# VH-VL binders against Ribosome maturation factor RimP (rimP): the designs that were tried, part 4

Target 1, 164 residues: Ribosome maturation factor RimP (rimP), of Thermodesulfovibrio yellowstonii (b5yjx5)
Amino acid sequence: MNIKELKDKITDYANIVGEQEGVEIVNVEIYPGGKGLTLRIFIDKEGGVTIKDCENFSRAIEAILDVEDPIKSSYTLEVSSPGIDRPLKNKKDFLRNIGRDVKITTKEKIADNTFFIGKIVDVGDDWVRIEIQETKIKGSKKKGKTELLFIPFNKIIKAQVYLG

## First folded at step 4 (VH-VL)

Design K11 (from A14 with heavy chain S107D G108S; framework fv_bexmarilimab)
Fold by ESMFold2-Fast, scan of step 4:
Structure K11 (fold): chain C 164 residues (1-164), chain A 124 residues (1-124), chain B 108 residues (1-108)
Amino acid sequence: as target 1 above (164 residues)
Amino acid sequence: QVTLKESGPTLVKPTQTLTLTCSFSGFSLSTSGVGIGWIRQPPGKALEWLAHIYWDDDKRYNPALKSRLTISKDTSKNQVVLTMTNMDPVDTATYYCAHSKYVYRGDSYTFDYWGQGTLVTVSS
Amino acid sequence: EIVLTQSPGTLSLSPGERATLSCTASQSVSSSYLHWYQQKPGKAPKLLIYGASSRATGVPSRFSGSGSGTDYTLTISSLQPEDFATYYCQQYGSSPLTFGQGTKLEIK
């Protein structure tokens, strides 16, 4: 079978699993190479995808692939949510994720910390406000907090959606 | 190409906290399906899984030790840090960090590349 | 948690003989997530077999794995001197991840 036919079959299987697991199928990608195939399935759900969602989906799709055996060569199966590895860089990125948990690393201390986990509650032209759910310092125990924090964009080194 | 190396103190006193760092190269812990696990082995005894951290910052701990363990990652430094509180002589072991991945029809959720291990002795 | 019981604890054999090592799970485990490791004294474990029956890269054909459900076996068809080591099974079909106690393969 050709790549298009395989992609269609994999997409059909993915939609079945997605219905069972409560996730939406965003995209299915197949990258052929000399050392085999890479199958990437992007899943999403309201509120964000967790590692458990990815593992449950992977196990379920793998079971179908074992039975149906549509791929005769070696392959790698990757399951993830679109944008997990993409940083939040600008106002539009933060606006799209209002209500979601994010992790932010800053260039300088804000309220004695440079790492924050919290829910985006508001976004300005050059700042974001997060409701702090957890604050971590490398090499220390996690400590829960409940407070609203203002972080200017120009102080942010890295920001990503937090799955947890 | 893939390498991992454990670092930290080799001697710890009872009740102290142990902090171990796993430094790696040849892969990214931002890649979907990639994780790092910590496994220990007391002298002459079996392997015991301690903790795992995945690409999406999901953390898993051995339930028997969960209250004592914290795992974190620093993707900018290519490091994973394990902290274990209230050390006891029974915690004397070689501590390993290892790479894991998900590969359908391949070596899924295996530890395919290991660090050399670091012996941590807990003694007064 | 799933307990993996390996037997025998120690197996004494001579080069050229066949070794059969068992791993029994306290509950059914997906064979896709049952793996075997080889460990020599003073060294880190090495992945040997993954998914119950697939050889890892560079592993000689004399090593084979089989099994499903609760019963898994590692077989070495004709022992070579370098095969005398401790072997561990591992599962991650169910959380938490667990290892067996190990089988030490020693020269007779």
Scores: ipSAE 0.000, ipTM 0.469, lowest interface PAE 18.6, mean pLDDT 82

Design K17 (from A14 with heavy chain S107P T110Y; framework fv_bexmarilimab)
Fold by ESMFold2-Fast, scan of step 4:
Structure K17 (fold): chain C 164 residues (1-164), chain A 124 residues (1-124), chain B 108 residues (1-108)
Amino acid sequence: as target 1 above (164 residues)
Amino acid sequence: QVTLKESGPTLVKPTQTLTLTCSFSGFSLSTSGVGIGWIRQPPGKALEWLAHIYWDDDKRYNPALKSRLTISKDTSKNQVVLTMTNMDPVDTATYYCAHSKYVYRGPGYYFDYWGQGTLVTVSS
Amino acid sequence: EIVLTQSPGTLSLSPGERATLSCTASQSVSSSYLHWYQQKPGKAPKLLIYGASSRATGVPSRFSGSGSGTDYTLTISSLQPEDFATYYCQQYGSSPLTFGQGTKLEIK
């Protein structure tokens, strides 16, 4: 079995377990790492995952891996919630983070800048709107004002939650 | 009472620049969530959005016309100005300005009050 | 851009009849950002329904809107003479903001 096939199988198993445990599968990563294969599964749920959610998910997925035996070498299983710095890549990611501060880099200038830090206030099918506090943004004529900025998804290079 | 009224030339020659002013009363363009849009309608045809400006000075343009359009506001005068360059006979239309509302997490980006419209004819 | 296709282009009905006007989006649109306008000859458009199903202030109860995803409908339960007008749907779930081509409601 090659890695692509293995990742697809693990993702299928993870989705089954996610349904049973009430968590969403955010991503599945598989890569060689020193002591064998590393399986990393990111899970999420409304209100945030708890350590108990991660433990329950890990036990359930390990039970399936023991029965199905898709990995013939040693492996390490890591299950966690996405890190605070996890990239925002699609409409669902932005919707999930409404009310949070994010940092966004665009491929072309919007309001004379290509880098923004602001709170997600609204999300459309192909755009996000963020509320930017005064940061002395180059080219802005507004001082001491809250600025709302419309950013099309197709202009975003990178976006992630901003912690401070 | 919320009112909006368009003003500007009614006749424009090809290649000239059109400047339209929207004068409004009954609300402030400093109020969070408030914006003004420009929409046009050629005789007997559908509505076409041109541009938007919001209380935060955020500006949006129809990509098909963006290179020709400039929108600005003067909050102290209660006015929004639209400029359109290189006018052509196909730009003959009734031009409207309209009050727009943004609502966080709710229904938004609709036009609840409209000006009466001003017919601009582009002819040699 | 999202293209809104309204059908029929012209709807000929008599007073008292039920009118059903359709608006189909080329791709899915959030119902929060789909709106309906009424336009009478020589007049500016008037907001009728916002967010797919909410009646604007002063709009009679015979008007109702429904739909989600790509399919939206405006219904007039019992046509009055003043309802014969052109109706437009509008979206801003995706940029740019677009309007449908309109449905003309005319007396049969």
Scores: ipSAE 0.000, ipTM 0.476, lowest interface PAE 21.6, mean pLDDT 84

Design K18 (from A14 with heavy chain Y109W; framework fv_bexmarilimab)
Fold by ESMFold2-Fast, scan of step 4:
Structure K18 (fold): chain C 164 residues (1-164), chain A 124 residues (1-124), chain B 108 residues (1-108)
Amino acid sequence: as target 1 above (164 residues)
Amino acid sequence: QVTLKESGPTLVKPTQTLTLTCSFSGFSLSTSGVGIGWIRQPPGKALEWLAHIYWDDDKRYNPALKSRLTISKDTSKNQVVLTMTNMDPVDTATYYCAHSKYVYRGSGWTFDYWGQGTLVTVSS
Amino acid sequence: EIVLTQSPGTLSLSPGERATLSCTASQSVSSSYLHWYQQKPGKAPKLLIYGASSRATGVPSRFSGSGSGTDYTLTISSLQPEDFATYYCQQYGSSPLTFGQGTKLEIK
């Protein structure tokens, strides 16, 4: 089997597991890695991938690989999420990170600020909407509330996932 | 109770400018996640979105109507104004303003309350 | 621009029958941004279904929505005379906001 045929098969298996586990398949990489082949599967989901998600995915895909036996040589399986330090520049980048906290710097003031930290709650063709939490003094008459901020992509200098 | 009502001329001549006002009550256009859209419907035809204004004064226009549209708000008067230049008989339609709401955690912008609409006829 | 194509253009059914209305997007749309409106003759549209599958306040349980990606469906499980109306799908997952051309439901 050539590498392209193998990648297509692994991608098919990964998509089946992705549906079961509630994650999307971002990319599948296959390359020689010293110890044979390295299979790296990148997964993502709204709100961000947890270590438990990666473990669950790994166990499920390994079960299929054990049964189907598509690789006759040794291999290493790695399951990972996309890099969190990568800049978010377009609709696809923001869509992949819906539910995650991000930090955004803008070219001009929006709501009297040029720097924002908030959760991506929505993404349009040319904009992103983030939720910024208002802080309140403990015991005050006012409850804490969220503020939604609309940020056009063309006003963003830099955006990336915020780890807190 | 959320209410919206369109007002403006019912007859305009070709090449004139149309100005429509949306007067509303029961909500504030300074509330985060709130906006007002303008949608029109020619007699017997489909709905066509024209423009949108949000609580933060951000504005969106249908690009098919190049440079003919201006939308503005006065939150203290509970009014949104739409201006459309160079009117043509094909612009004859019922014009609606509608409350738009971002439904957090569930769905993007919906038009959940609509004005009754105002028929604007463009004729010589 | 995302074009929404609704089918059929006109649907004639008897009371008690099931109606299935289709909305197909020219490119993928998040289901969170796909909504359905009902418009009766001479009246403003009314929000019926939001986020592809959630019923708006006061909408009877016979109405349901489903779909994802490019294919969305509105189903009315047992037609009533008051369901005579034109139904429009709408998206705002991508600018500009667009509506489908509508499906006219005639109860016969």
Scores: ipSAE 0.000, ipTM 0.490, lowest interface PAE 16.8, mean pLDDT 82

Design K19 (from A14 with light chain S32R S94D; framework fv_bexmarilimab)
Fold by ESMFold2-Fast, scan of step 4:
Structure K19 (fold): chain C 164 residues (1-164), chain A 124 residues (1-124), chain B 108 residues (1-108)
Amino acid sequence: as target 1 above (164 residues)
Amino acid sequence: QVTLKESGPTLVKPTQTLTLTCSFSGFSLSTSGVGIGWIRQPPGKALEWLAHIYWDDDKRYNPALKSRLTISKDTSKNQVVLTMTNMDPVDTATYYCAHSKYVYRGSGYTFDYWGQGTLVTVSS
Amino acid sequence: EIVLTQSPGTLSLSPGERATLSCTASQSVSSRYLHWYQQKPGKAPKLLIYGASSRATGVPSRFSGSGSGTDYTLTISSLQPEDFATYYCQQYGDSPLTFGQGTKLEIK
């Protein structure tokens, strides 16, 4: 089988497993490397993927690959989430990250600012709502004041998951 | 450049709790697939894995020591903290933290970058 | 747990000679999860070989690894003075992650 046919087949298997395991398939990459093929599947879900999600997904995909046997040479299977620096551009990207902290830069001022760090609490067709929070007091577990902010997608220059 | 460095007390009394901090730079512990492991080595002896923490806050412990170990991370400070309770002279060792990347069924769980290590002596 | 047994415990050789170091697992482990480290006195270990046979970045071509199942080998084709060190194999094909006891390569 050629690489395009193999990629399409692996993508189909991945989508089936994704539905069973509650994760979305972001991308599938297949390339020659080392002593065989590398199959890299990017998965994601709202709240972020865990190592257990990756392990469960990998075992389920491998079970299908063992039965269907589409690859006759050696291969390695890598399962991970998309790069942390990947831009969030559309409703699907923001939905996948509900509950996560993000950093957003806007084209126009919203509430007198153009840069925001906050937790995604809701996502619409063309907007995102984030909860912004003031810095916690050093040495205290008391939370600061919070604000909910509505940001239309068409005003966003750049958005990424916030790394701390 | 990827760098890691261990810090904490160099001398601990028996029954006390040891707290070690791993401070790192050149990567983020929010990156999917990334983790930090702790490994120790008693003088003249082999390497022994203690604990691991991953980007998703999943924690893995050596079953032989699990009841005594706690690992946590502060992603905003680029730090991982290991706590070990009820220290004994046999716990005297050089303690290392190391960068690791998860790859299921690939060439994963390697410790590709290590801190310099910190010698912890347990004596009365 | 998988126990890794390295042999010999100590290997005495001269520069220019070939070194062969063995690592035997108590149970079959995938070669993808077997790695080799080099440790010099007073220093942290350095990754040499990952996945049984792939050289880590910056590792000289004289180092090679091979093996599958329970039997793995690290070979140094022509020893240089800087190669005299202790070598450890490591697995994580099964939990917990374990290291071998080490092979000390010393000058004869």
Scores: ipSAE 0.000, ipTM 0.532, lowest interface PAE 10.9, mean pLDDT 83

Design K2 (from A14 with heavy chain V103T; framework fv_bexmarilimab)
Fold by ESMFold2-Fast, scan of step 4:
Formats: structure tokens, C-alpha cells, sequence
Structure K2 (fold): chain C 164 residues (1-164), chain A 124 residues (1-124), chain B 108 residues (1-108)
């Protein structure tokens, strides 16, 4: 019915799945909007969750949602760890994720763009270097090429790990 | 941008071991969420999943064939190797390797880029 | 294992017509892990629809997917000659990952 009742119900299902999959349920968030309802479930475990943990949890919770049918409208399910979804703000955050893909939004254009997806290859005191894997740079098609981009921290509005 | 290509023998005798190599470019198997799967298709029949290897070296095998399959990766060479023991004429098929990626948005793993496939015929 | 049954086995239609292809699972599958592939003769499969309803990059808007639980549908509106191919559904809601047996679409 209402969002709080639905959240409690989803949290109960999530705890059942968490016990089965060996993960702890950190939080459940439900937002009405977009193309329907958005359900976000944050999971954690000692040693840190992997993307496969999120995948396994997502499969199991979706199976319960299909059977129990608590949501009559369309919905989007997102499963992640607080550590994976946490904004990257400083040198420590970027260093902890070196080698991972990130999505970054900047205040000012860099190489004619303000949004980037790429792999963290190096981190300095006040900057990060990412290897861009996008085929479109400056609106042109570039096939078989990657670009190394230097982004100062003070130009970043938002940065997060990008899982696909 | 992303390319995969299968290589290995095209003719195998019954009881022999098949070794296939998937060589790829345009992505890294060290990237979180990335994996490579092997799928086969006998002539005129459906696709059958064989094995999968993930960026963190986690391995999954089709239970029906698990005792015969080994999958491994060499991240520095951009290669994934599948080995299948005790080949039989019923194993005649086109073998594909394919790129996969997970997202937490509930879209799950998909095989978004495939190699061209290599036909392996098992006969005496 | 989850068995995916596709119907019809063969569908013969003319350009401009609407095609409806069905995929039925032997047990409930999360829509997030139900995908559709297109395979042309002599070629590797190509990802068409992922998560039951999302079009893969470069896939024309005439392709759409829907469904939940055990029943899934791929629809192609206003068929084009290049759409003749075999279509496969695939699930990974439960291990092992399985594919349907395919629906062959023939243009008259």
C-alpha cells in the first residue's frame, strides 16, 4: 500500500535472502519516480561484498518478489554495497578504487565533456587520471582508441564506482 | 572495439581432450564485473552454456559437463582457455566465447559481444 | 535446471507485419535475468534485449520485450527483411544458465 509498509515487507524478504547468501542487509530504500518504483538494497559482509554477491542477492530477492508480488506497478531493483555506491571525494577514495571503472561529472568542460566513464589508472594529491573507454569523444567516432584524461578533484561534482 | 576470437583444433578424435583459446581485445579481465563465457551450438540445435570465468578468477561450470571442463585465464595475455576431456561425436558443435558484464541495476550478466565461433568436429 | 520453451518453432511473415515470439520458463525467472539474442545463419548470436525489456545498444525501436515470472514475449513491429533470423531467449535467474530452443523467423 504505502511506502513504509512496502519497505518493511521488502526488508523482511531481504533479511531472509541475506541469511541464505551470507550477507547483512544495511539499508533498504524505496523511491517512487522515474519509470516507476525504485528499490535499492544495500548489502555488506565481512571482507567486503563482490559484484557476484550483489548478483546472487539480486537473483534471490527478485525470485521472492515474483512469488509474493508485493509491487503491482513497474519497479527497478538495485543491489549494491555502501562501499561500492559511496561517492569518491578525495585521494583516499580514488586510491582505494584504482583499477576500477568510475563515472565522473565535472563542473567545467574537460576535453569538451563534463561526464566521463573510465578506469582509474593513477591518483595524485589533488587529481585523478582515468582511461576513457567511450567510442565517442568530442562527438566523433573513435574506434580502437582509448584516451587518458587528467581530472582535478576541485572540478569534480560527483564520482562513483561504475559497475556497467 | 571489443573483439573475441576462438582458436584450437577443428578435428578431434573420440576420447581425446579438446583445448580452445579465446583471445580478446578492447577490455581487461581484471575489470570488476567482467567475465568470459563459453557457449556451444551443435549443428541445427540450441545454444548450450559450458563455463564462465570472472575477473576475480571465480569459475562456474555447467553441472552436466563439470567433470570434463576446466576454464582458466591469463589476464596478461588477454586469453581464456577452455579444456574439455573425453570428447565424443555428440560434442560436435560450434564453440563460442563471449564477453559478459554485471550491473547492480538488476540487468544481470548478458553476453554482449561474441567471437565468430569455431566448428569442432569429433570423429575417428 | 530451468527449461525455456520457445514458440512457435517457425514463424513465416511478410515485411511490415508484426511478429510475436514467446518464451516460457519451467519455473519463475526474475525478469532482470531474461535476455533475447538474434542469430543470423552462419553468424554468432547478437544481444537484442536484456532484462526482459531493455534494448541493447544499436537495436531498432521496432524490437520490444515484455513479461515476468514464467511468460516472456519478444515483439517486432513492422518487420524488415533484415529481421529474418533465429531468436533465442536466455535465463540466468538460476544456475545453470540456459537458452531456449529458438524461434526461426522467415520473411515470405
Amino acid sequence: as target 1 above (164 residues)
Amino acid sequence: QVTLKESGPTLVKPTQTLTLTCSFSGFSLSTSGVGIGWIRQPPGKALEWLAHIYWDDDKRYNPALKSRLTISKDTSKNQVVLTMTNMDPVDTATYYCAHSKYTYRGSGYTFDYWGQGTLVTVSS
Amino acid sequence: EIVLTQSPGTLSLSPGERATLSCTASQSVSSSYLHWYQQKPGKAPKLLIYGASSRATGVPSRFSGSGSGTDYTLTISSLQPEDFATYYCQQYGSSPLTFGQGTKLEIK
Scores: ipSAE 0.000, ipTM 0.483, lowest interface PAE 16.7, mean pLDDT 82

Design K20 (from A14 with light chain S31Y G93D; framework fv_bexmarilimab)
Fold by ESMFold2-Fast, scan of step 4:
Structure K20 (fold): chain C 164 residues (1-164), chain A 124 residues (1-124), chain B 108 residues (1-108)
Amino acid sequence: as target 1 above (164 residues)
Amino acid sequence: QVTLKESGPTLVKPTQTLTLTCSFSGFSLSTSGVGIGWIRQPPGKALEWLAHIYWDDDKRYNPALKSRLTISKDTSKNQVVLTMTNMDPVDTATYYCAHSKYVYRGSGYTFDYWGQGTLVTVSS
Amino acid sequence: EIVLTQSPGTLSLSPGERATLSCTASQSVSYSYLHWYQQKPGKAPKLLIYGASSRATGVPSRFSGSGSGTDYTLTISSLQPEDFATYYCQQYDSSPLTFGQGTKLEIK
C-alpha cells in the first residue's frame, strides 16, 4: 500500500476508535523515521486530552492494527493532542480554545496595534473576539482595563495559545 | 533548545527528606503529550525510574518507593519538584530529571532530553 | 515487574567491528515497547532507539534495534571511537518502568 492509501486507512480506523473513546481525530501523519514508519495521530476533546485518553486510544487503535495488519514494515505509534502552543489557523482551532489566552499578530493595525494577547471569548465564521488585558506593542491606554476586540481571520498572520 | 537542570542539596543525613527541583526551558509542561520524569543512578549501577508527571497533572510513581515520593509541578515557573522522605545511605545516587513525549506502541515513555544530573550523597 | 537482563555485561571490541548487544525480558514485552539509551562516563543517558527499532533524531544509521517478545538486540554495524559507552535497555509495557543493568562497550 502506498503512503496516501495507508494514511486514509489509518484515518478510518482512528475515526472508529475516536467515536468509541470520545475523542476527535485532528490529524494523522505518516512518515519514514528511523528504520521504519512513524504514525502520529493527533486527538482532541473538549476540556483537553489527558494521558489516560492517549493510553486508551492507543490501546484501542493498536488492537485494530493487529487484526487488520495494514503495515508490513516496522512502525512506531505516537498519540498526542496538538500542542497547546500550536498555530491556530481556522474557525475550528479558535473554537477549541475559547476561554484561553492567545497571542495574535495581524497584517494591519487594529486599534493601533498589530500584536495582541487576550482571551478568546467568542468565535464567528470569519472572525474571533478577544478580551484584551495587555499588549506587547505600545498603544494601550487602559492600564488594568479589559477591552473586547474583533479580529477578522483574514487579517491574522499568526495566532498561538499564550502560556504566560 | 530544550534544557533541564536539577538543583537541591548534595548532602543529606539519614532519615531526612530530600527535595529536588527540575528547572527547564525550551518547552512548556502545558503542552499536551509532555511530561517530566525523575530517574536515579547509584554510583556504578543501573538506572531506576522514580516518578513521572504529565501536562494534565497525572502522576505516576514507582510502586516500590511510592510511599516516600511526591511529585508536583509549577507550570508558571517551568519547574517540577520531587520530594523523597526518610533518606537512607542506599539512596545515594545521581538524580536526573528528563523530558518525555508520549509515544505509544502499547504505552510510551521516551526520555529524549535529560538534565546533567545532581549527585546526592546520604551519610551521617 | 518486568526484569531486563542485558548480556554481555562487558563487550570488548575494536573500532570497525560489529557490536551486538542483547536485552532479555523476564516476561513478554507487548508490541516491542522497549527503548535503548547510550551513556558516556560522567554524562546523562542519551535516547538512541525507541519502540525497539526506531532511531532517535540525529542517531547515525550504523545503530539499529530489533526484536520482539522477550528478546531484543541493539546492533552497531561498524564501531566508531565515540560509540564506546554503556548501553541500557528500558521497557515501557508495564509499571514500573524498568531498565536493564547495562552493557559496557569497551575498546580492545
Scores: ipSAE 0.044, ipTM 0.598, lowest interface PAE 6.3, mean pLDDT 84

Design K21 (from A14 with light chain S53D S54Y; framework fv_bexmarilimab)
Fold by ESMFold2-Fast, scan of step 4:
Structure K21 (fold): chain C 164 residues (1-164), chain A 124 residues (1-124), chain B 108 residues (1-108)
Amino acid sequence: as target 1 above (164 residues)
Amino acid sequence: QVTLKESGPTLVKPTQTLTLTCSFSGFSLSTSGVGIGWIRQPPGKALEWLAHIYWDDDKRYNPALKSRLTISKDTSKNQVVLTMTNMDPVDTATYYCAHSKYVYRGSGYTFDYWGQGTLVTVSS
Amino acid sequence: EIVLTQSPGTLSLSPGERATLSCTASQSVSSSYLHWYQQKPGKAPKLLIYGADYRATGVPSRFSGSGSGTDYTLTISSLQPEDFATYYCQQYGSSPLTFGQGTKLEIK
């Protein structure tokens, strides 16, 4: 069938699975060529998706594809979270990634730095709060200090998901 | 024990500048996640947020009043100062300062301790 | 600016009755940023509920909050004489921080 028609069907199936698995469908991409079609589904959830979330989603969507049989050629199904290089540009992007680690570069120093890696703990209309962890404490065997930083959106040059 | 107390003039003439001081004890404004807000309430009316200052010296102002407001802190004195220019009779209100704390795990910023408030009357 | 609309404006009830107070936001607000305050005449507001459903320290169990998105509710299961006061909801999910107009709970 037509690629656009197929994408619409796959998106519908993905939304059904997303509802039952507790994940949000970010995007659906279909690439024809090579050895058949590549179906790539990006899923997300508060706190970030785990490998198990991707596996559960893959199994559920594959079951629907087996029953409905919308693809007559060979295909590869890929399920993943949004890529590490995808920028966080607006409030909605930050809201979707609450609980996930991000890297942020700012125009001006905040708490003596212009580069931060931390977990998004909260998002307002024009700000984001991240939890950063200091893991190196000289002379201590305990975990490092955890700090909350307030970063105004208007001071951010760029922000991206950080995968460790 | 956390305490906050507002101080400043109780009577201001139209066009004058109001300066209010919030003096506090029982916490440090250097503690991560801590801040102090200013809220006012005209007699018989609702609460209106004015300004906020955070532990990291970030400052937030109500956009409707931003051009008239300045907030600053003096951590050595345990004080936060609010200045409001060009006072008008409509600015007659009880002015409160309040402790705020950001708490991860679903509480966000709350005003958990309030000063007693100071009534500022603006009249000729 | 997110506008918080509280209803009813005045609620007249007797001790022992259940009170239900509503707060509606003009836009969706994270429940983490919706809080409720109690204010008695001549006194400063007191934090009652934070994060939509957590009771502040010392607040009796008869007070409960619920809601998400745009619709939030404060419930007092069995009114005591000291509960007759004005209640305000507040959000800081979006700048500027805003309060509702208040619901006055008065003795019938």
Scores: ipSAE 0.000, ipTM 0.490, lowest interface PAE 16.4, mean pLDDT 82

Design K22 (from A14 with heavy chain S30D S32T; framework fv_bexmarilimab)
Fold by ESMFold2-Fast, scan of step 4:
Structure K22 (fold): chain C 164 residues (1-164), chain A 124 residues (1-124), chain B 108 residues (1-108)
Amino acid sequence: as target 1 above (164 residues)
Amino acid sequence: QVTLKESGPTLVKPTQTLTLTCSFSGFSLDTTGVGIGWIRQPPGKALEWLAHIYWDDDKRYNPALKSRLTISKDTSKNQVVLTMTNMDPVDTATYYCAHSKYVYRGSGYTFDYWGQGTLVTVSS
Amino acid sequence: EIVLTQSPGTLSLSPGERATLSCTASQSVSSSYLHWYQQKPGKAPKLLIYGASSRATGVPSRFSGSGSGTDYTLTISSLQPEDFATYYCQQYGSSPLTFGQGTKLEIK
């Protein structure tokens, strides 16, 4: 089997798994690695993919590859979403990740904290607004509301997609 | 049909506290993304934003006036109340309340429906 | 705070002419959060354009908005008598929410 035929087969298998797992297949890459082939499958979905989505997809496609056995040499399978671990450095990065959970570290306290995990709800020119869920960590029935915070860009040390 | 109407005193003496009520219908302030803003306009001058309250009770104030302003909502009465302390003749203006909606992933924070406005004159 | 500067302060034109109104921000503003309002004497403002270029419901096609970054423009392609009013730009890309000083369109 040549590389083009292999890519077509892998893409077909990926589409079957994608339908089952509720993800879209963005791209399939096949290239030679040091000790064989590297198969890289990029997936996406409305609201963004999580590391769990990538793990579930990997397990399902590996099962098909084991049964169908289309690759006779060694191979490495990588499943990812474009930018899943990429740092968010500018307004455009935040805009592209609206609706996704992020983790943000700030230089100064905002609402008495310097570390936040929440969903990007909106992005301004010099701020990001995130939706944070207050959790009951000490058994108090007092806390349990969704909170919206404005975080100024100039106070952010680092930000990236939160994968769980 | 969305409607808003401002009510309160039309004459206020210097140093007194102004309390204005915005009464609305056609929407609920418990709806996600919905808010009410207060904007004023001195005679012949530009619009100036004062305060905003959102569905989740989040409150925003113009920093220039923050120490003088309090905004609150009463969802059972479909009302938003603005209080402004230590009134001065320069605070003479038409005061408007307006409906706004935060649009996730889109154009946000427009004032799409306005009350008719209420003129508040500050003089002794 | 972001200062919005509108120019000209007053624009005198005749019906049928094209009006071009400018709004310049002191620093970059997302076009999604730049809006235009029309205010007629004795009336409340009315939303005209939202997100720099989208016409609000019921707004005639002769009104158009454009721009990005710091420079925004409202254009009225062929002035009708009812268009003589004061126009305000507004931003909420950065806190606090601010309005421009207004441009008054008056009959020449």
Scores: ipSAE 0.000, ipTM 0.480, lowest interface PAE 16.0, mean pLDDT 82

